# VHH binders against Type II restriction enzyme MwoI (mwoIR): the designs that were tried, part 30

Target 1, 363 residues: Type II restriction enzyme MwoI (mwoIR), of Methanothermobacter wolfeii (Methanobacterium wolfei) (o59646)
Amino acid sequence: MKNPKFTENQKEIEKEEFEFLQKLNFIIKESLELFNTNLKNSMKFINYITLPIIMASIESKSFNPFSEIIEKHIAFILNSKMNSLGYKFLPLGYSSDLTYENDNSIIHIDIKTANLENPSDFKDTVPLGINQSSYPGVLDCKIRGKNIKADCKKIKVYPNIPTTYNNKLTITNALLFIYPDYKEIIDEIREDYIAIRELISINLKDILTPIEGSLEEFLNYKPSNEKKRLEPILDNIVRGYFIHDKLRHEFSENVEKDLEEFEKKIIGIAKKLKEREIKPVAILSISIPNGELAPHYDDEIVSGKSWGSSFRYHYKKSGNSVFKGLDNKASRAVFLHINKEYLPVLKKYFDPITVYELTEKRL
Below, E stands for the ipSAE of ESMFold2; O stands for the ipSAE of OpenDDE; V2 stands for 0.75 times the mean of E and O plus 0.25 times the DockQ between their complexes.

## First folded at step 15 (VHH; framework vhh_7mjh_2)

Design w01 (from v04 with A33Y; at its last look DockQ between E and O 0.39; V2 from the best seeds 0.00; counts 0 for: pae E 10.7 > 2, framework grips)
Fold by ESMFold2, look of step 15:
Structure w01 (fold): chain B 363 residues (1-363), chain A 120 residues (1-120)
Amino acid sequence: as target 1 above (363 residues)
Amino acid sequence: EVQLVESGGGLVQPGGSLRLSCAASGFTFSSYYMHWVRQAPGKGLEWIGRIDTSGRTSYAPSLKSLVTISRDNSKNTLYLQMNSLRAEDTATYYCVRRSEPGDWTYFKHWGQGTTVTVSS
């Protein structure tokens, strides 16, 4: 037989993990309307954050400030609702920010976002930090398919959190939010943003009169850090001009005209971001196996690309994401929400799609 | 030594067209974004636009319908096509290359300029 036997303790662990997954799924599913309302309220302020989004996104191609807004609203919901299930908030220094306890368990929940355009971050897998699992990850010691030696596979990536805290079982979960990349909207204004930075740069002498030394010397000053004053000064002038309405009329009329036209484009981008609304493509709830379930998930929980600093849980490596020790065929990875407009795209990545459904009493 | 030499300026009637050239040497031309900047007498510098290494262009919003920037990497040459010229387009036109990161401006390397005069 190829399938090692689950111990009775391992079966009980999976039962506890499944029961918590159901409780978490209920909270999130019940709270989706509140979550959507809170997101819509945040969008009332999109005009105030659009320029910072543009600046950060262009300077870093991975920036997504809407994921932070979503994460904070879900964290608020969880912190508000977990008490109704008998859990209290338990902040720990070397754990996820969403850590809870009851009499029998310590719960770690990680909220993750993934870009729909990068399926390696969500398709049948979830990345894990060392604070987000109790299951040691297997190092892949192979060189182009060769085994180096058998004991090379005994080296594992060990997480920070234990399988138990005294007699309390560690339970770890991820909530994975899949979003479209907003890069296409930012790309509409990318070249215009570059243009206004360059225009400001060439005209800095209009607003900077050095007290000591030359303007070139002042801008090229590099204290012990590697940053020269030019870059943060450009960022500061952009914020000052467009957010704080400062430095108006300090540039020539042709420069001011171009800055004002860029301001109109910022407004246009804000309208496009508001019309898009911050809605996930999908929400996936994942139960991450406890480390005492080893070796049953060794093929699914492996080192990340950083070897020793991260993990990945490949929850569908064998085609299904089931609780291997339970007879109920329950999935460890379940969709809590699907945006129907994206269902055809999601079916390209997920087959099958397992959806959690609430039950209602009828009288 | 980075060298940029503009040419093609001169006297043009209102409504006319003109093509400026910039010959580049002393650096790997195909690896740099290239820019056009102009300065009318007594006025501040005006950024016209740029072209990236793949040929994508970006223009100052006020000039977008009037100008076209192109490059020929095999000839190390940058071009500016200007159409429907007006008196306010009278300026010295400069070809510029981006500074190294962290220099005091993004535009350290300038040509000597070529003068365009739009007059009836």
Scores: ipSAE 0.005, ipTM 0.446, lowest interface PAE 10.7, mean pLDDT 80
Fold by OpenDDE, look of step 15:
Structure w01 (fold): chain B 363 residues (1-363), chain A 120 residues (1-120)
Amino acid sequence: as target 1 above (363 residues)
Amino acid sequence: EVQLVESGGGLVQPGGSLRLSCAASGFTFSSYYMHWVRQAPGKGLEWIGRIDTSGRTSYAPSLKSLVTISRDNSKNTLYLQMNSLRAEDTATYYCVRRSEPGDWTYFKHWGQGTTVTVSS
């Protein structure tokens, strides 16, 4: 509907979002130094990290081991701070990095990390899973910029999170940490990871046992429009190896040794990160609209990079600001921290830059 | 019909070197990832490494310094250079073709293998 009347409930949603933003801002300001990689507790969860699901031997995909490491570190810090403010932590699994409950709302915090050298990760849009927001999106019939079918119609994406739960609003915040270039570190670990995938791949027949059906059929099955059917399985096996010691016994001795070496490599990378003392260039809070707000923001959430599995919220380059109401055309994105040294670079991607310091400031 | 024929195996002393070859036919060789895999007596399969369609290689971490994989598309031949061989390298070595480029499915096409024995 073109410009539907705002309901009281919709107004309440924005109120809750704004209140959370205030709390979040407080936490970020107070904990700014904790997000550096040089801290004593940095990379504490390295041994529990789940490696990226998406790898490409031929195609460059979004494999980002740095993100995995840093996001866990950030989550740890935020969790501690949120708890100190009285937020109740909800262990809801994969719905978001962090989930909390207060009197009026369930709060999902999706931690995002980006490299300054990869603007696609933070410019204009932020990726979201359908399990992270209550907002319905629209998928285009395009995969990686290519049309699937000429006559294909857009598909509505239904989120896995309801707009309300137990009479509480569900709000989602994407918290984006932009870091400087770390490409060399990523490249190093990527090569090793690819090797590990291949290593596991050849041993799948020995590792897997069918519950029902034929193992051969399972291993060779190719869904329509899927080129790499077993990648998720391989990734899960790798994750299991690092998280669960019991799974390590499923591999031959030589394979196990290689995996152990890889583990050491990851630890080494973490140490390197610590030594480099990497600091966030900027921290951006992006409030993802609740599904109840779909009539007002429907065009802002569209297809992600992966067909049927993700969507992107377009907070736009211009108009970044704090919450001013549903009638305001301003972006729902606001900076909570900026390293001023990088301000000229950031201005290439954000115009204007809006910083939240108890009050809105335009830079 | 896809055919892979390995050669070059034999008896070698510890510290020695061998170069294995795999002759491919029945498919467009240049369009596929090729792998080397080995199996020691009484042991499971061990992945050695692979070469992609662009000539980029990946190796098992434990073998990276000991092996080199290359390909000659004009000859439809895959190579495995092994150096500083050890007793533990005794195995049957297989040339394996991937199902599709970039596909992580189970390998369908195997050679008959060539046996390498490292012994003093």
Scores: ipSAE 0.113, ipTM 0.587, lowest interface PAE 1.6, mean pLDDT 76
ESMFold2 (binder alone), look of step 15: mean pLDDT 81; pTM 0.812

Design w02 (from v04 with A33Y R56W; at its last look DockQ between E and O 0.01; V2 from the best seeds 0.00; counts 0 for: pae O 15.3 > 2, placed apart)
Fold by OpenDDE, look of step 15:
Structure w02 (fold): chain B 363 residues (1-363), chain A 120 residues (1-120)
Amino acid sequence: as target 1 above (363 residues)
Amino acid sequence: EVQLVESGGGLVQPGGSLRLSCAASGFTFSSYYMHWVRQAPGKGLEWIGRIDTSGWTSYAPSLKSLVTISRDNSKNTLYLQMNSLRAEDTATYYCVRRSEPGDWTYFKHWGQGTTVTVSS
């Protein structure tokens, strides 16, 4: 039956979601300027995280280097702020960008980035990972336009996380940062990262010392489902170099020179970002329903871009948002920030625009 | 000819601070990473840290909280700020260009060193 009677538990779920939204709104408002691309902040998170070397991969996946960098930047900021509010960080490797725990809930924050030049990322739908939500979804049996099965149109997929964990509710929030056009920057960054990757890659033998076995065998090992073992190795090298200070003085002279060059390139990238001073056009929070709410929202979560790995919330261009709370008043998708200069552009893709300040307002 | 000249060493009391300088000449200073190393009496060389061409620094973990490396490219000068000095910080301090951290055999360009003595 469509729209079953709301249970007290279901109401409680939305209450928790709403409370988190309030906190999130506070954080976003307080930290708005920190989400700009700047050298200082960028350098800060680099010291604590591994650079996404995968962005350099020429091959199969169109990674957006800017997105990867800025998402990590955002995550860094949010983590700091969330901790200051008393949220306990949970390092879950298979979940969202950030996971937190409070008294009543496990909170997943999925950070998403988009730009105005690529409206497919946000115009009609917001992409979500099924591994970040307790909500089941429906996906097409298609991968990149090809049917996996001729007789299969849609499949129901189940999330990787339960609706409850240790008697706590699982809450998922997708946080979408929309940036202005930065295509040129992306292209520049991509080239730089490719160069960095190549630079390190050619020197791997000088960096690595096998404890057991043959280094050559190790480097040439190809996992069955992965193109090259090289990427994880590079990630670890970068991680070690930036995070672990002791490694800075353990490399040979030749390797050191290459790493110095690598650092220069990274700095160059950071400078480029700073010089452009890219600011979010808008920040959108989407409270993804807990799986217990599936009977009420099931039709709103639809097929994503990747078969079996993602689903999407679809926005309607005209009329009221269909992604509402159980009370049919509160919106699950709300803007936490809007640059008013871009309001006309945003209205092309979002109508109505629901803004959350102290109270929910429709624009 | 590449020249590095350290200065600023001397006698300092425990808990004191000291700033060392290294004057560079004979090369484009701004284009090179610079390192500080030290050698205590009767001990081997110890790497302190380095600064890259953009001002990014890396330090030995044991000294990270006690030292700051900086540079002034307009003056071709490298600096080492040391705080909260201890007796164990007594050493001759060297600035080095294009050094291989951890491999002292391939240090190419050294200054004469400046001696720091921490004593009450």
Scores: ipSAE 0.000, ipTM 0.215, lowest interface PAE 15.3, mean pLDDT 74
Fold by ESMFold2, look of step 15:
Structure w02 (fold): chain B 363 residues (1-363), chain A 120 residues (1-120)
Amino acid sequence: as target 1 above (363 residues)
Amino acid sequence: EVQLVESGGGLVQPGGSLRLSCAASGFTFSSYYMHWVRQAPGKGLEWIGRIDTSGWTSYAPSLKSLVTISRDNSKNTLYLQMNSLRAEDTATYYCVRRSEPGDWTYFKHWGQGTTVTVSS
């Protein structure tokens, strides 16, 4: 058929997907206070992790230092709560570590984080890797205004996850956490850290004497495709000095003074991070359509710029973020939490905003 | 083969300005990040800043408002402009290059330095 109706099997699949979404929404909504408590507890130790966060920041323009902490706390909650729903932890090779099974299904849950100032990561869409969906995405091999084209009507973006595992239905979900932008705080100290690495680098002769060969030869050694020895040595000295209180007084007095001033700046950054309430702006729960539901979601699950290694689910495109085969028109994407201080900003990106309310019903 | 020759040092009064030059030869100057480093008498080495191949600069935070690094790739020359000089800026100033372009490596190539003396 040109525009086929949902088959009986497809309707059953969507019923199962909807029922799991309700279970997941209940777990996360019931666990928001625990999540906030666990996050606040991690922030009590911010003084001890601020330097590692700063060191990691040189790799990212829009670095969010709390994404890993948040992802680990949510994973802990899910791992501890899924048993109460009758699901057992089941990590598979080349899959998310958040994979679960019961008698009838295998569940894949992906935790996504997004910066509020980068709406392409969260506004009406969610990026998907090939391990995060079972739905073949539309592949667009045509480029308007270009002479280089291919006809890809016979091919889709095929994910790694099958629509079923043996007789068990594949169910895939995303949990999307939107955060404030912390760029201004981290950028404040990033250049100071670069300067400290340079300062240590030019003074290495004070603390490192080669046993054989020259210092230059030793530091420039590259043991295959790995980084040159200098970079990990600099990182090691930074950790030794600032975290472990080692190597003190091995440098000249003016160098030691500059290292101590940087230490004060680390403490200042930690204080600024502690004073900022580090809570999600919003939490969104998304049910990703199973591949057996093709072609019903073809206009919403499409390839990204990678032409075969990723795709996106446009969960709000054309206002069609519903379980299309269900009579109740339930949403596949639901807000589980909104920080009310950010509601005006969120309304710039979302209209309407559908919020899950905790019910007294059994799931 | 690699040569770096600094010039422009000398005696200056506090509050004065000075422009140092570094003439580079024996390598493809435009392919390398270039650095300025200084050493006051009896003190350790102090990194002043760097300039990348596109002209983007990074400076030690304490010096950021006082210095400007620039390069002229057509003349194979690196510059350091220093303003509002103070007694603590008295040092030998070095032009420095890393072993490989645009990468974290050990500082391999140093000029002989040019001495700046700020009277007090």
Scores: ipSAE 0.436, ipTM 0.839, lowest interface PAE 2.9, mean pLDDT 83
ESMFold2 (binder alone), look of step 15: mean pLDDT 81; pTM 0.812

Design w03 (from v04 with A33Y R56Y D103E; at its last look DockQ between E and O 0.08; V2 from the best seeds 0.00; counts 0 for: pae O 13.2 > 2, framework grips, placed apart)
Fold by OpenDDE, look of step 15:
Structure w03 (fold): chain B 363 residues (1-363), chain A 120 residues (1-120)
Amino acid sequence: as target 1 above (363 residues)
Amino acid sequence: EVQLVESGGGLVQPGGSLRLSCAASGFTFSSYYMHWVRQAPGKGLEWIGRIDTSGYTSYAPSLKSLVTISRDNSKNTLYLQMNSLRAEDTATYYCVRRSEPGEWTYFKHWGQGTTVTVSS
């Protein structure tokens, strides 16, 4: 709808978003140093989550392993801080990285990370899963060009989150952390992960015990739509090993030893990462519109990287990042932190740069 | 252009030893992880092991006791020492360099391979 009248409920949504932004800003500023990798207690859980996270990148997805690793670290920090402020944590596994409840709203925090070397992750748009927002997006059939029928038109993407839950508004905030490039470290981790997968692959018969049927049949089974049956199996084994220590006893002694050695290596890599003292270049808060705001922001959420499973919110490069009501002049994206050393680089992608410091400041 | 050239293959008796070499050119050899993989006739590719830029090695468990990977960065050469060779070790052996950092495809650069035949 072109220029729909604002409803009271829509206004309330933005009010809640704004209030949360204020609190989020406070948390981020207070915890700024905690997002650095050089802290002794930072990235404490990297040893357990690194490989499982990398597993997600094995498929033809533009996946940044570092992003995933640091996102978990950030989530840990934020969770602690949010709890300290009285937010009730909701362990909703189907949704965003963090979900909280207050008196008036359910808050989803989707932690996003980007690298300066990959502007597609943060320039103009932010990727979202359909399970992270209540806002319906639009798929453009042209994105998959070669495999789509010529008559294919735009398709609606329906989110998995309702606009309201238990009479509370659902608010989604994408919290974007931009880091400098450290690809060499991640590449090293990736290399080791590949190695361990290969090790496990060779030892699958020693690791797996069939409950029903034959192990051979299980391993040789090829699903019609899956290229490699063994890949998911390997990933699950690796995940289980590193997440659940108790399960390690089920491995043969030889395999266990190899995995333990590998684990030590990963720990070593994590230490190296910490020693690099990686700091966020910038932190952005992007308020993703609630689905009830669709009439006002319909063109800003479109198809993402994965057809039918993701969309992108276009918070735009230019414009006022002032969070002021339902007007086309306001941006829903604001900087909560900027390393001033990187300001020239950031200005290539953001114009203007609006920082939220209790009040809006343009840089 | 990245080039990998394997050598040292041939006929060997069971229980014998063989050392394969891989000459690398066209890139900074010392900056890359290097792998050995093999393919037996009629079978798929099998990963043997790798050596990282620091000289640490990883091996397939089934081959760990039988193979040693090393590298000489001054010569831009990768080595595969194989001991106690068996008939089942008959295969074409490939030297492989990983792709550039950030690329999705991991095993991008392959040598032409050198064939090892273990037979009495």
Scores: ipSAE 0.000, ipTM 0.233, lowest interface PAE 13.2, mean pLDDT 76
Fold by ESMFold2, look of step 15:
Structure w03 (fold): chain B 363 residues (1-363), chain A 120 residues (1-120)
Amino acid sequence: as target 1 above (363 residues)
Amino acid sequence: EVQLVESGGGLVQPGGSLRLSCAASGFTFSSYYMHWVRQAPGKGLEWIGRIDTSGYTSYAPSLKSLVTISRDNSKNTLYLQMNSLRAEDTATYYCVRRSEPGEWTYFKHWGQGTTVTVSS
């Protein structure tokens, strides 16, 4: 509730967190050119991934095709750079995929992507899963619009990550990549893809014959809480036809014509995706407070929507979020990069914007 | 007992128009997506489009400028307006419903079809 003073141990924790944040900032900033080169190389293969991107867009109206590519390239750079600086890669399962150790600490880094169109995912806040922090989140146990409330003051959202491992301090960070929404390009073909799924669905008898039971029973089967079998079957047929050249000539000629016309549209979309700039709009590094710093960040680390399975760190809720126990009041959230083309939009969400810079030292 | 009965087919000249109707009974019409499908002689089935419970439509891209699907939930009737008809639009036209409300279940319920012939 009130801001008790920091213990000496808590101040030492913040010093370690700050020192690691500085190392992380240097690593990422130094590596931006390599990241951009690696990303451009992935784009050489856009023709092979465009159909999977289109298919995934059915599952999410705001699917952004490059988030996994961005995350994997940064993860590769981090693995290389952390290793060269004496941190050993330490995958632990049930923790962050990017986990490292040295003599004093266990480092967890989570790479997050956010769409510029959806500011609730990046503006002054970052969502956290249970494997992405060691700080218990404050739990609000009311149900909006109902006279049903519980006193949950003794219960927090408890993460999977402990505050220490074998006396090594847990340090957690997020790298947040804000990128443009590619909705307009994907929406251009989404209706066409839906139409192709309908076309295959109505002609499925050409290639699928029931042996026992009815085709209805087979296609409508839904084990547990999964999708009905028809959907994955349609997706499988699409992959077989367009990626593997299977099932060609199994449909009537007019159906084959429509499938081939869609193939041409896929090629057109691939060209548009290849031409779009895929660099992040902004990159932020965020030091997430260790759980031993409770209660100092209780106002900033709160339960997410699922009451016990997630939470959020509001890294700028009480002004610029700082290392509250350090005299220098250094920021826990740091801009590493901005794309100046998007500066007018960024200024709507952030003010001021101060970007970390590598400074040259004259010898 | 689900029933779908199409009407309005016939002979038209190229460039002409037709409006097909589908009378639905035996189910809560307003709760289901409704579909139009056609089949030219000797060809595979062609999905024309669908209309959801709120009246939003989706169409095969090649037909989007030529057809309009609408529904009247108070009359349990589905419509297909076709304009600028071409010889290649000659087909039997079916009103179709999936087994369950919404998307991606088996196309269980079919009308008997109504035949449209476009010939000069």
Scores: ipSAE 0.533, ipTM 0.880, lowest interface PAE 2.2, mean pLDDT 85
ESMFold2 (binder alone), look of step 15: mean pLDDT 83; pTM 0.835

